# VH-VL binders against o60147, part 202

Target 1, 175 residues: o60147
Amino acid sequence: MLEKNKYLYIFRHIQTNQVLLSQGNVLKKTALFQLPYPLQKPVAPNGMRPAKLRKDHWVPLLKVEFPNESMFQSVFMQLLNYRKYRSVQPLTSDLLKLPIPVRRRKIMRQEVPNTIADLADILNKEKFPENSVRLQLSDKSDSEYADWPPSVQIDSEEIKLSRGFREKTTVDEAR

## First folded at step 9 (VH-VL)

Design ya31 (framework fv_tocilizumab)
Fold by ESMFold2-Fast, scan of step 9:
Structure ya31 (fold): chain C 175 residues (1-175), chain A 119 residues (1-119), chain B 107 residues (1-107)
Amino acid sequence: as target 1 above (175 residues)
Amino acid sequence: QVQLQESGPGLVRPSQTLSLTCTVSGYSISSGYYWSWVRQPPGRGLEWIGYIYHSGRTTYNPSLKSRVTMLRDTSKNQFSLRLSSVTAADTAVYYCARHEEWLSHFDYWGQGSLVTVSS
Amino acid sequence: DIQMTQSPSSLSASVGDRVTITCRASQSISSYLNWYQQKPGKAPKLLIYDASSLQSGVPSRFSGSGSGTDFTFTISSLQPEDIATYYCQQSWSTPYTFGQGTKVEIK
């Protein structure tokens, strides 16, 4: 099969810290189906489906570069499974004492550290070649949520939030 | 606008291989979604057989995995099912279906193809 | 594998009645549960996904609720065209599994 570098784009919500995974550098409306709680009112009165994706509320968290499609698919699917697993874990007694809105907010805030820890756990279990996986973060301090294997190279350049995951243009290169 | 249609022999002899093809129109099978086979024996419930992801990765029901193979032909926009060593218990209506990636709900189904295993 | 138990196996009701079907999972599946309608000789049709989300184009009389292990499907006012077998399906993990079905008939 022809192979080409593959990217996983990870976004976070600017207010709630909720995380969305994307195979492309722009979020699709269906990405909201990843969320256990709606950020917006449901479209259907009898459903929990969120209304519309507000792209201005989502910023880059992390970009992961894989050398091929196979590695990308393996890690991506495992991250989805980890997210499902987290959603069914029993709530602690301390969380159950909180009003529902406060409880929701605390759970959502944990999605960034949890996603980063899950990614590192998956990469530590896989036996990828040294420096074969490249991470670029919007805030490098977020890498401290986990211990990374030798297969991971963390880019010294941070992602600029104002541009999202957009590639440089001729105009940007001239600046 | 997305349509799925099963095709293949409706009669298979015991111990032979059952082979079915699903032709998809209105969406490229390599562009997204999972593409599955689900069967239903006459008068009984639904049993998921397996899927092929848009990347070509497959997952099969453990109860059938030793006998199941799924393949895709992206040039014809088709995916296929092969079930080896069939018995009368494999007599069923076979459906192909698409399911969404995050929540895995089956949003489009083929019309179904009856396959009878008989000598 | 996750076992899905559906009840009742069959029911008969009058036009305009409220119909309720229950589905139970052998382990917690959060909200990863879907409901399908199947008419004789036809493929299943998705009605509800993610336990409570109504599929586009499906009448509002159909609804779903529940989370974890216990789920409910409701038809608020049964219509003649609703005669069918209804199936729940868990999408938590492979192998995906279906309930045994509930046959809904009109008296």
Scores: ipSAE 0.080, ipTM 0.694, lowest interface PAE 6.0, mean pLDDT 85

Design ya32 (framework fv_tocilizumab)
Fold by ESMFold2-Fast, scan of step 9:
Structure ya32 (fold): chain C 175 residues (1-175), chain A 119 residues (1-119), chain B 107 residues (1-107)
Amino acid sequence: as target 1 above (175 residues)
Amino acid sequence: QVQLQESGPGLVRPSQTLSLTCTVSGYSISSGYYWSWVRQPPGRGLEWIGYIYHSGKTTYNPSLKSRVTMLRDTSKNQFSLRLSSVTAADTAVYYCARHEEWLSHFDYWGQGSLVTVSS
Amino acid sequence: DIQMTQSPSSLSASVGDRVTITCRASQSISSYLNWYQQKPGKAPKLLIYDASSLQSGVPSRFSGSGSGTDFTFTISSLQPEDIATYYCQQSWSTPYTFGQGTKVEIK
């Protein structure tokens, strides 16, 4: 029964700015299941999701290191709940004025600031010990989307691409 | 391929505890996914009982929560169900099943084990 | 709890017919809806996940659509091996809940 560190990796799409969550530094094909559909009618269920996972189109946004798996799982489940909540919220009048393709692009572009804000909100509520959570970003300016609690230590080093992020043959086959 | 198989007594007396084990092959239960129990009374529909996440965290159906316990044994690659204080209403085929983390669809199921609650 | 209501409870159709089953959620579940096939004496088999995504290895005659509260499952050309009970399931929130099932029979 070993106490082990747990990592949350967050990726963004280079064109759409859509966000995917992962437990590992390699995206699984099933990560596409995270992408929501809008509830507005008419709806095109596949309109906001890529048909296939193109790993070269996804880059790391940030990595979070938790002291243990229990803390990781609490944050991960809450982040999933925030994501579900956002998918069912009524669209604002400003968004409803836009043609569907323009509206979708705007919604997708907001996933990065929304995910960062959601992560920070969860960590502010959880009251973890000081400096117990390590946050490493690809672009440090993205940390400015939120106010971080004392539990979060922002790493001075930015994320660099590893072989795992660019692997063509993937652990997707194990799912 | 991933396979799930239920085992345990097929007959339980009223007021006793129903105990079932699910043995998983082809995938480590500690490596991912949620591992669930779902039951089906004869001729009736499906009822989700609860899950255990690959980390050991559990969530139970509120209708059964006071009577349900789920445990995992990672060394044997098994997870189990205990349902206390059973009555005739608990007579059902019990399935273990795996479901995906984000969309929670059940992609692999055991064959089912009939448990009859009778004197 | 989220209540799932299927319609119809049963249907009879001929081989080659288009069969449609409807599932309604008591509240919005976005696209978090799955469809299963269950043959007598067997465990349920996943056919459709995320409202419209076909599970690997499942014949293309099966399809799903819908979002929010109203969902549809279609068999474009019914085959004899499709005789089964079909269930929808919401995965929006725990407890996960199933529709009451739709029994599909051949005339």
Scores: ipSAE 0.006, ipTM 0.549, lowest interface PAE 11.3, mean pLDDT 82

Design ya33 (framework fv_tocilizumab)
Fold by OpenDDE, second read of step 10:
Structure ya33 (fold): chain C 175 residues (1-175), chain A 119 residues (1-119), chain B 107 residues (1-107)
Amino acid sequence: as target 1 above (175 residues)
Amino acid sequence: QVQLQESGPGLVRPSQTLSLTCTVSGYSISSGYYWSWVRQPPGRGLEWIGYIYHSGDTTYNPSLKSRVTMLRDTSKNQFSLRLSSVTAADTAVYYCARHEEWLSHFDYWGQGSLVTVSS
Amino acid sequence: DIQMTQSPSSLSASVGDRVTITCRASQSISSYLNWYQQKPGKAPKLLIYDASSLQSGVPSRFSGSGSGTDFTFTISSLQPEDIATYYCQQSWSTPYTFGQGTKVEIK
């Protein structure tokens, strides 16, 4: 039996490429709180946080299986911290030269590679046992965004992408 | 144990506003989930009216959107339904119900409250 | 709106019989389909969610299957206490919509 608490799913928005982290394959609406508050009343892509979760707007980016819940929780929290840290960093001079809407789009477009890089960095630091972490990507080429430690084994099969669809497994939320 | 209970007038006159309150116990509405109203005319099927989140975010059935207002009071652990300009067609048993964030199945229901629209 | 069509509208079967109800969605809803039991004068009770997941506390004689547009609800062995109207409901998108219901009676 698979333990639901040891699976990390990362979802991306199909339009904005914004990223949401999920415990298990069921994305909760509360996950939207991971995104920054919009400065104006907006619907994505103009806003940083969509007003509502649209199932058809989010697809799995990658799936990570950890050896246990503790390892999952550690990595999950660190990912959130990385994101928070990045959000408070000063913008580069190049970005500041751009109009605000263009700037926001550019930042959002980098969330996918940044998140992948963050994950790799965290896993490199954690030094988990060799081949103890299983990584499956929707696009194998995304693995090139980072150097992965020996603890990570990359699945040869890609996640099938479908709008509004999640991978149906036995690891569904049963609450 | 999560419990939902509807309360409000059982009789409303035509053109007036139907008002119901759902009191939740055993779970704080501020902790999550979405809170819906569903109605059922006598001898008929079920119609979803809308839901509200603890943030105040609402989504209504387009068929009723112009007449529906949902509110929540987190301090009282309650949420309410107002349906304006009622007609005989609005006579129904009204249920409040809870559903989780993604799959949106209604796992807990109130016992229902009959509201009759009559002059 | 997504229309949900149940079949049949009513059925009568004997105790111990296998009962099957179908639900069709007007468009694909993946596995976002739920089944409810409603007894007279009572609120609907959730039996199956996400097409095939059994709600906690629900007897194992109840089951669901399907994906996309076609779904099936099954009672493996009909019991007297199962007399009720059963509804499917799509939870794919708002507005959430229900089937018209299937009334199940005992012969």
Scores: ipSAE 0.024, ipTM 0.634, lowest interface PAE 4.7, mean pLDDT 88
Fold by ESMFold2-Fast, scan of step 9:
Structure ya33 (fold): chain C 175 residues (1-175), chain A 119 residues (1-119), chain B 107 residues (1-107)
Amino acid sequence: as target 1 above (175 residues)
Amino acid sequence: QVQLQESGPGLVRPSQTLSLTCTVSGYSISSGYYWSWVRQPPGRGLEWIGYIYHSGDTTYNPSLKSRVTMLRDTSKNQFSLRLSSVTAADTAVYYCARHEEWLSHFDYWGQGSLVTVSS
Amino acid sequence: DIQMTQSPSSLSASVGDRVTITCRASQSISSYLNWYQQKPGKAPKLLIYDASSLQSGVPSRFSGSGSGTDFTFTISSLQPEDIATYYCQQSWSTPYTFGQGTKVEIK
C-alpha cells in the first residue's frame, strides 16, 4: 500500500484521554491496537471478535501538516517509537502506591501531555526549515505542554472533520 | 517459552518463616510484568498473596501484609516469598504466577509447591 | 475488598451439554474479570480474560460474557477433558480476589 500522506492526525478519548495516531483523516479500528487494554481486543484464530471503534468517543487533539511525505514518515515513526519506549518504562513507586483504578486513570490521562511533548521533542531534534510544519490544535492551551522549535507554526483554529472523522482534503477530493 | 518453578522446604514448624523461591526462565523478571504468589489450602479456593513489580516495588494482600515479604534476585532471575509466624492455617499449595498491568490476568503459573505447617 | 461469588458451587452434566457458570462481583469491575480452569493436582490455566477474550490455544467451546457486576462463563458442548474446577478472578483492584470455584463433573 502506497502512503502519500503529509498529514498526521492525533485523536484523544473523551473519557480516558488516551491517544490514537492516524496517518489518514479517518480513524481505523486497527488504530485500537496502539492502546493497552481494555479499549481493544486482539484478533486471534481462536474466534475472538475485534473491538468496535466507538467514533463518538474520539475527538481530534491535533493535526500536523508536513512539507512532504518523507518528513511525515520520519516524525510518525519516531512518535510510534517514543510511544513504545514509554510503554516499557517501569511505573514509578508513587504510581504503584495508588489504587489500581486511580493508577490506570492517571497513566491514561498523561497520554495527551506525553504525546504533545514527544512530538515537540522530535521536531526540535529534526531541525526542519523555519515555519515548514503547520500544527493545528483543538485546544490552543495544549501547546503549553512543550517548547516548540522555529520550524513549527501553530494555528489553533477549529479542526474540521466529517461525522465519520474524515476530513475532505486535496487527496480525498482527487480520489 | 516462559516457565515458572517454585522451590523451597515442604515442611515448616509453627511460628517459623515459610520461604519459597520462584525461578523464571524464558523472560527476565526485571524487564516487565508483575510477579505474584497465590496459595490454595488443600480442597479450598485460591488466595492472592502479593506481587513484586519488575522495578522491585511490592504490594501485599492486606490480610497477610504484616507477615509477607517479597524479594527479587535479578542475577538468578528469581523472586521469593517469606511468610513469617506461620500456623496450620498457612498449609497450602503455593503458586508463583505473572501478570501485566492492564488486564492483570495470570498467563503463566508454576506447578505449585505444597507447604505443610506442622509440629 | 471485592467479593466474588460463583454459582453454582458444583454441577453434573452430560457430554455435549451446554454448561453455564455465573460470577457476581460485590461492586462494578468493568470488564476486568478472568476465568481459570484447574484440574486435580495441577496449576490453574487461564481460559478467558477481559470478561470475553479467549486465551490463545483454548478451545472455542469456552466463552465468557458480562460487564460490571454480573459475568457468565459457558462451555457450549461439554467434553470429558473439561472435568475440572473453574474460578473467576477480578483484576479491577488489589487485593485480587477469586470466586469460591465451581466443580464440573460428568454424569
Scores: ipSAE 0.541, ipTM 0.819, lowest interface PAE 1.9, mean pLDDT 85

Design ya34 (framework fv_tocilizumab)
Fold by ESMFold2-Fast, scan of step 9:
Structure ya34 (fold): chain C 175 residues (1-175), chain A 119 residues (1-119), chain B 107 residues (1-107)
Amino acid sequence: as target 1 above (175 residues)
Amino acid sequence: QVQLQESGPGLVRPSQTLSLTCTVSGYSISSGYYWSWVRQPPGRGLEWIGYIYHSGYTTYNPSLKSRVTMLRDTSKNQFSLRLSSVTAADTAVYYCARHEEWLSHFDYWGQGSLVTVSS
Amino acid sequence: DIQMTQSPSSLSASVGDRVTITCRASQSISSYLNWYQQKPGKAPKLLIYDASSLQSGVPSRFSGSGSGTDFTFTISSLQPEDIATYYCQQSWSTPYTFGQGTKVEIK
């Protein structure tokens, strides 16, 4: 059994600040389907999502360790639903007044704080045991985007940033 | 590459339990994806029954609620469907299918197994 | 549950014709809609996913479009091997639901 079933990784795009959710430290190319539609949709004639994943463009934002697979699955599925919900919300009139490139940049920049806030909201609604969930961030100041419940223990050690992690690339290529 | 194959009795008597197994080759059911059952009554449309995630987590169609159980056997690379208290309305071709985690599209299907509920 | 209404229920067209099928969801499903082809006696085959993405190995004459509640599936130039029933499916939430199907026949 692989440990990925107990770990949630969230990755950040180095250029756009878009986020991707991953089960464990493996970032599969299918994760690109999580990107907002229609803002990041390829201009290809058939509207296909990008076929290739550039792993060197994604760095870990945070890692969450759950005490068991059931809790991990519950939180992960709820987080996916939150992302789906956000993708269909109407844009505010303030955003609609902005030129398209400026509007897209503002929306993409909000993915990090929004994802962190959504994660905290889900964890606040769940009745997990005190200090049962361990949160580790690449930049600890990102934890300030939300108020965390007693179930969450924030690791004092930050994730070391490394582009194109060997482990992620190796596991993905073995598939 | 990936293949799914249904197996199990083609005839089930009313009030009995319908049991089917899906054997997967070319991919480990414990490594990813959702593994589903979908049925199709003769001459009718498709109805999703439920899925089992590669972790063992299950979700069932509320319309079939209390009658459905899905299990996985990772050592045999199989997942199964049990549908209790069957009636003539459960007569259908039963398909097993795999669906992707993010978009939930069914990319591989078994060839289907006709199950007739008759005395 | 999300209801999928598919139209028309059947159509007849000639080889080379442009065929259009529509699918309507009872609530917004963003782009989480898939299209399948089912030939008599066979399992459904995925053609289009995420409303407009062509599945690998599927001929380019098949295409999809739409978002929210209204979706369209098109065969740009109908071939004899395209005789089948076509289904839309929402993947927004469980239970996953299918349209009632559109039977495509050649005249």
Scores: ipSAE 0.011, ipTM 0.602, lowest interface PAE 8.7, mean pLDDT 82

Design ya35 (framework fv_tocilizumab)
Fold by ESMFold2-Fast, scan of step 9:
Structure ya35 (fold): chain C 175 residues (1-175), chain A 119 residues (1-119), chain B 107 residues (1-107)
Amino acid sequence: as target 1 above (175 residues)
Amino acid sequence: QVQLQESGPGLVRPSQTLSLTCTVSGYSISSGYYWSWVRQPPGRGLEWIGYIYHSGTTTYNPSLKSRVTMLRDTSKNQFSLRLSSVTAADTAVYYCARHEEWLSHFDYWGQGSLVTVSS
Amino acid sequence: DIQMTQSPSSLSASVGDRVTITCRASQSISSYLNWYQQKPGKAPKLLIYDASSLQSGVPSRFSGSGSGTDFTFTISSLQPEDIATYYCQQSWSTPYTFGQGTKVEIK
C-alpha cells in the first residue's frame, strides 16, 4: 500500500495539445483544475479550461515508472512547481503581439514540449540510479524534446492504448 | 457525502504529545486528495499544520516540522496528528480538512476539536 | 513564507449593503487564492476558490476577483446569515497561509 503511487500518467488533449498529469491511470474531473481558465483579461467565452472532462478527448502521452514512492513524490511536486512557475511568467513581447485566440493556441501547443523538457530537467538534477526511471511514450519522437540522464530508460514499446491508460473493457467500448 | 470528524483528548499537559484522529466517511482517504490539519487559537486566525497525501507522503509547516507527525490508517479510513512538546501556545481548536490536489482549496472540514494545554 | 494581509480587520454594514474585503499577498500567487466563511463555533466553509470560482451550493451574491498580489471578495447584498469572519488563503505554495480574517457584523 505504501508503494502504490510510483507511476505518473501524463495525458495530452487531441486538439489543443494541453497536458494533464494524473497519479492514476484514469483522469478525474478535478484534473481540469491544472489548466488555467484565462491566460489574461479580458476573458474570452471559450477559455483554456474546458467546462467538463471528456475522457475521450485525452490520450496517453507518457507513463513514468519510479523506483519508489518518495522519488515519485519528489518529481511530481517539482513538475507541479514548474507548471505553476510557467503560469506566472510575463508573456514575451512575441506572444503579446498576437491576437488572444492565436496566443492561447500557441501557449497550449507548447505544453507537451514544456512538460517533457521540465520532466527531463528535474530528472537531470536528481541523482537517481542508472536505469531506475522507465519512460513509456505514445510517440517516441516526443522524447527528442529533451536530453535524458543515465537514470532514464526509454521503453522500446510505445503506448498503443486508445482510451487512456486502461485496458479495453465492455464499459470502455460502449463509450 | 463526505464527512470529517476529529477525536482525541481535549486536555494535554505541557511537554506531552497532543494526539488527534480524523475519521473520514463517504470517501476513501487512499483514493485521492490531500488530508490536512489546521488549527485556530481562541480568538485568533487559522494556521495550516501540514498534510498527508493519499499515498502516505507528508508535508509539514516549517514552523512546526520538528514537532509534527501525521499518519494514516487506511483500514479505518482515518488520519492522525501528533504534536510533541506542547506548550500553552498550542491551545487551539484543531480542524481536519480535505484539500483538492491541484488548486489546494479546502472543500470539507471537520467540526473542530478544542485542545487545551494546561497543567 | 507568503504573508496574507486582509483589510479591513472588521466592518459593520446594514442588510442589503455591498460589502468588500481585500486580501494582499507578499508575492505573486497568480489566481491561487481561496475565500472561506467562518461562523462562531463552526468550521470554515469554502465560498470561492481559484480567486473567482464560486463553490457549488454557495449563493451568487458572493464573488471574488483579482490576480497576482491583490484580491477582492464581495457580498453584493448582505444578508443576516452572512454575519461571520471571512478568511483568504493562498494555495500557491506550502506552507499554505491565511489572512488574519475580517469580521463582518450587521449594524
Scores: ipSAE 0.283, ipTM 0.746, lowest interface PAE 4.4, mean pLDDT 85
Fold by OpenDDE, second read of step 10:
Structure ya35 (fold): chain C 175 residues (1-175), chain A 119 residues (1-119), chain B 107 residues (1-107)
Amino acid sequence: as target 1 above (175 residues)
Amino acid sequence: QVQLQESGPGLVRPSQTLSLTCTVSGYSISSGYYWSWVRQPPGRGLEWIGYIYHSGTTTYNPSLKSRVTMLRDTSKNQFSLRLSSVTAADTAVYYCARHEEWLSHFDYWGQGSLVTVSS
Amino acid sequence: DIQMTQSPSSLSASVGDRVTITCRASQSISSYLNWYQQKPGKAPKLLIYDASSLQSGVPSRFSGSGSGTDFTFTISSLQPEDIATYYCQQSWSTPYTFGQGTKVEIK
């Protein structure tokens, strides 16, 4: 059983390009906790967490298959940590020069490439077995955001999972 | 053209270890792909045993994991299967096969080697 | 493990007939489904990969379709040389698993 729950899905919001991590292809409401809560005082832009999860607003960014659940969990937690780390970092001078709404949009637009880069960095450090990790992207060009270690095989085909989690898409186990 | 050929003893006693080698020609195992073993009991279906990558990375069927060991010798362009503590249930034709790196379809197969477990 | 169920287990048809075999996965496997032909005393031969892609050198009378959990293998016009057992195989996740096979005979 431990080897079966080994799929990481990363979703992006179709409008804001915010990113959510998911075990399996079904987003859960708890995934929203990954986003900053509105009206809070975080370093990262606030008001980014919607009150409700609208699954149809999220599309798959990439799918990762790990050799086992343990490896999945390790990478998953590290990704969250990387995000947390960025959220507490000071904003660059260039961003501070921008109006708050524009700043927020720019930061959100960086979440996709940043998350991809984080994933690659984590995988580079983990030194998993060669070609043991399968990566499928919704946009093949997104793979260019990072250098991938030998442990990662990138699928030439784009991910087929669509917004709304339709039945015709791949259904993976969700915890 | 890629060719795979199984070799090893066709008879193994109960509780002993089954050992087979697959020799690959026409393609270097170090160039990529995954190299698998699949078995088929007489008159029955196919069971995937596991695969090995040229780096030595292996993945085994959980049903056989405790008894299976796969190795590769890149210098000889070979990979091998060892199955310990065999019983009559392990009597089968054993195939070595190559599968694609992502889609994992078995595009090349050996002719198969019958291994009978008997006293 | 993902269970693959083929239907029927066996069939008999005439030369020139359209033959259809179904394979169902216990869970969604997207398009990671392959079809093999095995003749008596021979190793399986890959015919279709990725649900619908025809392997190089395979006659065009063979085809595959489907996605998710339900897949179909078709021989548009059965030939005498097509007498064999056909297997589906999921390549979505390890352990890779095969259907129980469909024995195709000529009347």
Scores: ipSAE 0.000, ipTM 0.568, lowest interface PAE 13.5, mean pLDDT 87

